# VHH binders against Cytidine deaminase 5 (CDA5), part 17

Target 1, 346 residues: Cytidine deaminase 5 (CDA5), of Arabidopsis thaliana (Mouse-ear cress) (q9s7l8)
Amino acid sequence: MAQQYKFVFTAEQAASEGVTDHKKLPKLIRKARNLVKAPSKVGAVGRASSGRFYLGVNVEFKGLLPHFSIHAEQFLIANLALNSEPKLTHLAVSDNGTVFQDPCYDCTRFLKEINNAHQIEILIKNAHGRDGSFKSLESHMPDEFGSESILSAEPSLLLMERDNCLALIDEDSAAGGISSNADLCSFLKLEALKAANKSYAPYRKCPSGVALFCEGEVYAGWYIETVDRTISLGPVQAALVDFIARGEGKGFDKITGAVLVEKKDAKVGQEDTARKLLEKIAAPNCDFKVFHCQEERKDWITGAVLVEKKDAKEGQEGKLLEKIAAPNCDFKVSHCDEELKDWIKL
Key: E = the ipSAE of ESMFold2; O = the ipSAE of OpenDDE; V2 = 0.75 times the mean of E and O plus 0.25 times the DockQ between their complexes.

## First folded at step 5 (VHH)

Design s19 (from k12 with S103P; framework vhh_brivekimig_d4)
Fold by ESMFold2-Fast, scan of step 5:
Structure s19 (fold): chain B 346 residues (1-346), chain A 122 residues (1-122)
Amino acid sequence: as target 1 above (346 residues)
Amino acid sequence: EVQLVESGGGVVQPGGSLRLSCAASGFTFSSYAMSWVRQAPGKGPEWVSSISGSGSSTLYADSVKGRFTISRDNSKNTLYLQMNSLRPEDTALYYCARWTDYPGEFLKYDVSSQGTLVTVSS
């Protein structure tokens, strides 16, 4: 396996690094900081419901504006999504791996996009600045979880499995089908389409995905939207999270190919941002191609996530969607509290 | 010198199974994506399946999806193709191919000249 555990840790691996309880989470940031090329002044570490620990580092790109950067909290959330973790339980942020910091407020908007976000515990500095204590997001920012909050009005499902039921349009499909083409571009098109189908784009409906090629391996990531567009994570940035986490310290200058899949004429387009970033960091003459996708049927369910009660009868929700959904749409089922079951877009 | 040596072909009845192997040498096997390509008698070459360097990503032609499984063992520098529910239409010379990842050339692959023959008949 090519998987590196420096960005994903079992409880035992975290303990071997001196992390025996949640208050010591920032210690893992120091280890990861030495393995990334970007100067890491801010780091994040989180514990998932699986018991695994995930790391995020701040990634800045020389010669590019700050909005191209990846905040440590964004990195952490993308890392959770890439590893199919459905829930985050605890989060700690640190500038230097030992001193605790309150999480960036903008980045906490990503936390609000996670199912049961109000129960996520974040490490907050106390009034005397010496130590910190874990507080729920709801207790730290109660106004965001009140009766007028978007989260209380509509469930957020960022880390839950999804399928956007996107297909490549004919003009962007080689030889009448991606699977019939023997070139590597077809391989990257399929991986980028798979990423676009996992994309979280509930507000502006512009899902997208990127696949990167480096020394025989594919790295992929997808657009992760928040209600405030300016703090959303682009698909090339998400793919770079995968590259950093799994790439065993490879330099960005070894990336030789990239494919972006996005909707044609998308209101929120990714091509210009992805191209500019890759031109700065990837291999000289890196091939970058853009292909377009569309929902299989506009008047049908697209990328439905079935949210059902734990003890619901098998297949009840799936049988209904199967009758009215577009042909060849795949649906992901997530178990949650009954109150979230009514959040199914038909 | 890059060498790819295919084996495992043979004669099998419809519905049968075969496992093809490709022994690779002369390059860092784990750093290359690999493919299986076939050529039926009197037909042009057809791509069958591809696998990334680590084996985490696989891709299949629609004609073989659900029946064939591509895999690799990087410790043995060997690529495999497990073929199940074989049909007469699967009769072909099967070639092992190495992908290139040079900038501007990553869309191409190198194919072995030897191949291994698979015949599906009663």
Scores: ipSAE 0.377, ipTM 0.723, lowest interface PAE 3.0, mean pLDDT 74

Design s31 (from k12 with K108P; framework vhh_brivekimig_d4)
Fold by ESMFold2-Fast, scan of step 5:
Structure s31 (fold): chain B 346 residues (1-346), chain A 122 residues (1-122)
Amino acid sequence: as target 1 above (346 residues)
Amino acid sequence: EVQLVESGGGVVQPGGSLRLSCAASGFTFSSYAMSWVRQAPGKGPEWVSSISGSGSSTLYADSVKGRFTISRDNSKNTLYLQMNSLRPEDTALYYCARWTDYSGEFLPYDVSSQGTLVTVSS
């Protein structure tokens, strides 16, 4: 491994560090602690269904209250999400790589949001408090895993691929004029919108994303919601997970630009938290901007086939579908002996 | 000394293609976002495209989106611009630019004075 500050390992790379199976997960936590610039007290390590191993560390911000912090388990889940991992199979938490800790209650509630939560195995201390064994999250917290307690109405759960179909609202468009950061702002705006479109916000419907700029690179993250808002992970914290994991040990004081994209008048707003955190840790000249988004029409057709009666003039009927189709809708015209009106439903 | 050397310009017919290159030296190329900026005869500079240090993020001006592709090879310290479906309006001197993190400047880039000329004509 040539890279310093590594938070993602292939199975082969983990084996080279002495981790040949999930039972040795805590061994990687000690390595991760030496790579984090922020003060670290605990670590987490997880195995994804891909066979890759992911590290999480506790990130505390000097001079800020604990609720601004990123718990090691939250870091790990954000790291999985940033790498498009669909499932977590095993999780271990350790104070120093030799003493196992049970994941905190709030963090186990966070894990419950994941699409394969029933199958996740977590390392739990035995009755003697010395040894640990892997136990399914469901068997550890059976009262939390009745069929009705899972988001049955939600089409996608945490770690599943999603697109929130958000677009920036016109009133937040650039003011015009010459600015030293005009192009950078546009760059960050696009990346923050992409992040907001990946945001998991099933309870309060307030997705958001943050993009950060540091020394030529963009880092991004998104709001990850839990039913209890106090244990949700904010988009600036998620973007800092990306910064720590990919930034090769750069200090937060090198972050010079940031953009937040969130819904206007959101019931759960992110601006105040993001601003306070960035003012504390980022470069003194860091430019922070907020832009607002809204859902694109959900009733618009994103792909369609027009079926036209044979002998009808081609393209005439397509104008009706174009009026109700979403921007960038792909559609084809097919001719048949059926009535066109039978194929178009408003 | 920071040095940016553009090449690949020439005369091409409408609908044609050109690939521009920018060879960078004197700095850690992978640590800087890079841009292409053009200046048409008698006009001011126009931003064309940008790419992040790793190449994971790209951005394009509306006038070139879908026709131009920006890319980079950090092992060769080289920035590229693939230009397809060229139009007479694309006729300009094209500059490679290194992004600066300095706020308050009129221009956000360290721009080479060299440039490479692209002429789209029959």
Scores: ipSAE 0.389, ipTM 0.705, lowest interface PAE 2.3, mean pLDDT 75

Design s37 (from k12 with A33G; framework vhh_brivekimig_d4; at its last look DockQ between E and O 0.62; V2 from the best seeds 0.00; counts 0 for: pae O 2.4 > 2)
Fold by OpenDDE, look of step 6:
Structure s37 (fold): chain B 346 residues (1-346), chain A 122 residues (1-122)
Amino acid sequence: as target 1 above (346 residues)
Amino acid sequence: EVQLVESGGGVVQPGGSLRLSCAASGFTFSSYGMSWVRQAPGKGPEWVSSISGSGSSTLYADSVKGRFTISRDNSKNTLYLQMNSLRPEDTALYYCARWTDYSGEFLKYDVSSQGTLVTVSS
């Protein structure tokens, strides 16, 4: 029976494996670790709010520096994002299948980018312990990351649905116009753009996406930024997570095409890193192309009304609308003294 | 012999629906991505939709987004295009084509069907 490379389990599928609740996450750890192709076999198992279970594995690239590697926790989170899961509730990580430890410092930081990070519970289990115990992610690193999140004017919203409203730059249009979908065969380009539009890049605002082509299948991923840039997951890495998760064990050498979409003149460009990684893992037969995108001018938005509570602190939402609205958008803020729930009834 | 044969075309009123099929033979269907392309009278070819080999990835032209759905049944070696809310501007000869390679910017096609005519008229 071809070892089904499975990285996502429905509740029913998990149940068939004996995982009927979050306390039984360790039952999937062996499956995760068996999927690891690196010398060090780290597995991660997570329960999503949907009831599905996700596996993460560490990925190492021979001949590349460790910063190109994907941690099992990062893999898992990327896998959640790729599957549009809004929340992670429980996480178990193990490098030996018996002991379950805290995520590493970097992964902890990565996890804290998740919108419901404060609700995430981590399994801790010693070698001699039967069932282990769950602790809050916040309890692991309470003080160090709170201040940085406050400094970042933007809330941590990893795993929330995002549309960056990016459009491809039409290189053929002298005026730098937005490319129409009139391109007859630009499938990978469009897929990469789609990925870029999902990219989580709130800090440097340099979203990017990658589409990979392998034997009739397309795999895509996007840039996942962290406050600390060194922990961020590049778009190629994220696409490789998709490749590993759905590619049924295919080697990276079978990737024959890759497209990167990123903003023109991005402060944080991904091209060099992407090229280096792809050259290492998919050369010589991988054709890599880079295209550029820009924010779509929504000139159709001519008016917006924001309704805020009088006591609502400086409305971050208003700033968002101002950014999205065309320069000619008439933006009005209305204050409601009543609970918004009651206003809808009026 | 590699062959693609489309069916399901016809005349429909505006707002109507049609389902196109493309039967594949002579190759491992699941190993190839597929696309629908259409050509209206007097116009050049227009990309409509694409689907990866497994069906996990789908894309649509803006002109058909929300109205058309591409799908495939690999067990039947068949590609489908469900067309809803048809408009006169959707009138065209519709072709199915298989992916062969990646050129960095474009998917390459090596085999296409003969086409099925879809006419949307009142």
Scores: ipSAE 0.233, ipTM 0.695, lowest interface PAE 2.4, mean pLDDT 85
Fold by ESMFold2-Fast, scan of step 5:
Structure s37 (fold): chain B 346 residues (1-346), chain A 122 residues (1-122)
Amino acid sequence: as target 1 above (346 residues)
Amino acid sequence: EVQLVESGGGVVQPGGSLRLSCAASGFTFSSYGMSWVRQAPGKGPEWVSSISGSGSSTLYADSVKGRFTISRDNSKNTLYLQMNSLRPEDTALYYCARWTDYSGEFLKYDVSSQGTLVTVSS
């Protein structure tokens, strides 16, 4: 038959597994648990606004402390992000594919980072603990959605498309990340940079990405931050979500290359964690490299201030660009002007 | 024997389009990433684009980004490069190459095609 994603299902593919609507989500969890190399005791399944279904499994690494592990809910969110899903609509969690359980508080706080998180419906047990019903995340944890629930002024925009505008620094760059030698390409370095540019790091401003090489294929993931750093997902863990979801049961010992891209002197560094994990699970000869990035210089905004006005009479927003801080600023007019108009308000 | 055979090169006017094909044989095509590399007259080789074994990951050199599209059809064992909005500076011999490994910072190639000429001129 046609291709089937064991961790990502179309509505029709899910129906073939007995899942015809979101109320039957837990039926997919048991299938996912049988695919991971590491023992799995918890599963998660979610429905995206696209109508597609996504799976998450708990991944533990033998001989490593629990903080290296990937929780099923973290796996699910990373899986949604990797597939560019903008919204999660429904979530169910189960420890064996037959018994529902409420998501743990930490994992629920991870969900709060998603845009429109208050509208996500999660399956929770009824008072007698046997039947489940979907309740909004806001209904389940109302104290987290009050006016003071956000510790930072940063918006919770996980799963929204983003570009952190990062570029490799000169010390780590090879002619723009490319060798002049035709038989060479810095593919993992550039893929890890692409991943770092998708990284969600609103609280500590330390985006990062990892790319893994395995038998002619590349797997990538990025740092996904929460306000509580203990439940954040590291970029190597996120890349392993991609590896597990798309690698068709390949062992971690087939990973022969890895690159981490992160900011130099980052307050939250990823190198030590990535190195320890890869040394434990990847091929003995796995080539692991770290490269550094920084935010790209934006010549068209240096010395420019955007004034945004909403004209209620016209039903339109009026936006102006004004040079006020750097008189010698070189100003460019192009399609990127629309992005610039949303960055700074006077 | 592992072979990569190109087609689709030719002469085209600036602003025109060409589609290069690379037919692979003698190996499991879907298990290997592939790249397009070019060499312009009087210049060194330049990496153009790469695609992973499944086609899920693609990368482009800045000089061709937004104009060229790399793709593959694993059922036909064929790699493609769709070249749009061609410029005189795109004139080069174009090669397809198979990834073999990753070493240090760079993809390693073990097999490449003979090259097909693309000339962009009036």
Scores: ipSAE 0.556, ipTM 0.808, lowest interface PAE 1.5, mean pLDDT 75
Fold by ESMFold2, look of step 6:
Structure s37 (fold): chain B 346 residues (1-346), chain A 122 residues (1-122)
Amino acid sequence: as target 1 above (346 residues)
Amino acid sequence: EVQLVESGGGVVQPGGSLRLSCAASGFTFSSYGMSWVRQAPGKGPEWVSSISGSGSSTLYADSVKGRFTISRDNSKNTLYLQMNSLRPEDTALYYCARWTDYSGEFLKYDVSSQGTLVTVSS
């Protein structure tokens, strides 16, 4: 009966709500808006390439500046990422249930980090009662997608699987300290490291992850970077998306443990923001710890690489690979052309 | 009365398999994370594996990764440990434990079972 707080729908579950195809996506917008706790109720509904449907809601934090907030579109994308969805195909956003509007400029730039961003279909319906229609994000913002080639030198890979090849530094590893009890487990620290390894931080190379503990359950999220740092989604906010989506209505004040893992001496550090947010919203006795990680060498790339040979400019595959893999990871490419193979040391 | 009762131990040859069960009663099982812990003769306790309340997060000790699988069935209030490719050094008393909270960087347990013996020998 936990359907009161449902943020992910299988195709069958969506069909039971009347959503049998993407044109009926708006039938879930009321459900999304009813899950919003903030005074302004913005709902987002998205269809993934898997056929699953996802909800996003805006999240505001009382007593904190608006830049701590999570927009409904950010929530939706984080929800997709947390569920390993490779592509968002259709999106509908509304703050009143009847008008379906473009994402704002900042949210549009956030969406552009998705690998199929130019193809995302966005529902547009104005207040005058005319039928809504889906239009591609590229059609909505053509100047953001270039003129001469659909392929760009800077591919956007937010939803792609990745491994940043991070390990805890020696002083934060269990082997480097005194252990008083061999039956103990550092669950949150390792979950936060796993989250940091999934982090999308291609521009400033400062991946990070957060794990939260609440009543026998663990919630995790990772830093999702955009070109403009000010609209990036912090790892704490992404973990709170997981908490809201899976927490069955639990209040933030039930969060009693939290761990952040970030790179030592990160240029884009997350500790101050995470601490400020958790001190305001988590349990008064919430135990928040920060540990540090560093790159380590791997013999293989943990993510999948698909390279299109047609119309690709020389060097584009190299930039793509650099964007999705840590610099210290050796690359194994399953379907590259000869130019890319010449540039990759195997 | 919170209780954890384990079963499924026994004697197996190296390379063999066993499935341990831990039946829970007296509490809302799905609201608690669970761990398996083992204790070899003459040694202290050793953490084996942990699973969150929903089963969405699992973690294994390096010594058992790839060989052991933790799982739970919340409709049956039962925790499981599937143990494959068993080795003589896996010989131990295995017990299950309920997470009470997270303190410092470690899980704490408030209830454990008495244990079931697993012996791996020729």
Scores: ipSAE 0.554, ipTM 0.828, lowest interface PAE 1.7, mean pLDDT 80
ESMFold2 (binder alone), look of step 6: mean pLDDT 82; pTM 0.814

Design s43 (from k12 with S31K; framework vhh_brivekimig_d4)
Fold by ESMFold2-Fast, scan of step 5:
Structure s43 (fold): chain B 346 residues (1-346), chain A 122 residues (1-122)
Amino acid sequence: as target 1 above (346 residues)
Amino acid sequence: EVQLVESGGGVVQPGGSLRLSCAASGFTFSKYAMSWVRQAPGKGPEWVSSISGSGSSTLYADSVKGRFTISRDNSKNTLYLQMNSLRPEDTALYYCARWTDYSGEFLKYDVSSQGTLVTVSS
């Protein structure tokens, strides 16, 4: 009876549960929290710009400290990211489907990372605490959104499509692949690298990804960073969101393989946290391996060079692009080098 | 008893296409990742492609990426390899393999003893 869509609802499926619009989102929360055996009774439900509804549940790991846990709002956002949803439009958090809860401060700060954050509407309690009304995130915390006169240095926001252009160190790159030596570890290694390339790590620049293997299937997730790193979602936790959402109720003790891909000497490393968590929840014989990646900086311009020149006579400066190779040569520029692209016009 | 039976090989000209099939029996097909492995005359075995149990994840050797497509039909317990833009160097016996669900230093898998022959010649 368990289906992949128990954590994702089309508009039609939500309507069949009595949820025809965002105002009825709390009705799905009771269902969400009962889909996973967790000690927490709190859940989250969100509506995406696609019209689909997404569920989030709190996940706590027996015998581990609270910082290993996945908050319902983190689960929801990871679930949106895993399904390539570009925008969250509405969010509700509630116990028992009728008692409304304001999202916690840390979780609302997590929402700020989303590309349409100022337009997200969240359910806020009325003065008597029973009924609520939707308020924009910007209206709820106006001081957090500030003036746009200070520009963001980051090229993309959370839930926007990204490619971190990472390649494995001392391995065949994702572009080169695996030649004649494929094994389960290599399979997981490439899936974890794909996950790391989707990782949102704008503040500490330490993207990472995890791939998990369970009964012939791969589940993957990536590090999702916030300005307050204590509420950031680790890559193994994000992969477990994928496992819970798509794994049809399988126990964590069925996970037999895991690979973490992260940058070498990252200031925010994931290995110790991932290893500790997997040792507690995964199969006793689960193989966990860590591989290191680095940004692919193969900025070979085949047939052209950008030249900066100075006019010594008048102190005037100019910048030109000059072709040094034959006219039939192509430009080859790394996708990750946006600075170089600003200087080249094809 | 686990059985894997390959078919669909044949003789084709360079630039042509072939679709290989592997009929699986004796196990729950959807719970296992599957692979295609080939052995060219006078060479050792070479891994070609792999697919997860649901088909959501696929992996290809650099030599075939962009030309070959691995797929599966779990309702028919069948694995496929669509081969396009075939080259003389693709000439080999092609085997399908069932992956173990245990990760480790060594990959263990079951391979058919027969294979299916693909010959790319003018």
Scores: ipSAE 0.392, ipTM 0.721, lowest interface PAE 2.7, mean pLDDT 73

Design s46 (from k12 with S52T; framework vhh_brivekimig_d4)
Fold by ESMFold2-Fast, scan of step 5:
Structure s46 (fold): chain B 346 residues (1-346), chain A 122 residues (1-122)
Amino acid sequence: as target 1 above (346 residues)
Amino acid sequence: EVQLVESGGGVVQPGGSLRLSCAASGFTFSSYAMSWVRQAPGKGPEWVSSITGSGSSTLYADSVKGRFTISRDNSKNTLYLQMNSLRPEDTALYYCARWTDYSGEFLKYDVSSQGTLVTVSS
């Protein structure tokens, strides 16, 4: 192997480079030239609640529109998710790997999807442009957090543990099932399905995952949605974050296999975007396949949301729903000032 | 130079257990998915189990599912196969294999030439 590739640092590893706390995050960006060889300069560095430090790089694909690219902040968040980090505490960004700068507006809105978003501290330049200070995301963008209402108050849970309970639609067929016989496609299907089950898709309900094969190993990533679709991170881009972070400097042109798992009849499909990206960057002989998934719970009331009067007896509406549905019925309950339960009688 | 050295085979009675090991060297072990493949006397090779480089995902042949467990210790560059409830039909030479390439719908392996013999007999 040519050079060290490192996108995750323990507290001890960061301290050995003189980065003892979050106040020295800009120092880690400057040191990244000696610590990691990346396809582009380090554009973001963050500290997680675990005490680990994470790097993000901007990734642009020649010949493709800018919306295919991975912003350094998106890379960082995907890197956190891939390492099961539940919280980001501090963030600093840079365009050139030497001097910090304010994060772009779109990327700060991406950060809003994290469960502790309003408390994330980001490094912001002062009026003179010479110094900076950490400010909470809410303090930097107070208008973006707005007023929370009962009907819109579902917490942002991007980095929390998730299982979307998805299964492949044609799993009992030779082509669609998880089968043996040293079939790489079976492993890619398994990894892509696992990725789809971790996918964050709260707005359009279209989770998806991608698995990539490169020179003896599988890399995977999943769709990470934001309320503004244009700044969401696609599953192939997320899988490329895994590839860059763990692939030890392998080129994209060494990727020879890929599988996308996405929901059938998805309002937002990933196939066209994934295919276009892989055609441009992967090996010319890269085999790309798409499989469809659906929620496993056939006996449940799909998409059910129970809205009840605030003063109703505890658990009464939930008990009624369980009486008419299968045991372990999955439903969400939101309370409001007016009773709303006419759909139950249907 | 890639080297894969299997060990842990032997003679065991039906219902018994064995643990196979594969010591790997000459490559970054954690960056490659690995498999166990077996060949019974007079038969062609049969895939047994695979594990990703990180160890996060495993797959098993239907004939061994629920009885065999594949695992790896990346700090020791070692692949393992725990074999429980062994049957006479499990008698075979067992090889560990490193994934290398993909072409069409099949996976290419680097396989040790030695293997380790497992005999299940009363």
Scores: ipSAE 0.403, ipTM 0.738, lowest interface PAE 2.7, mean pLDDT 75

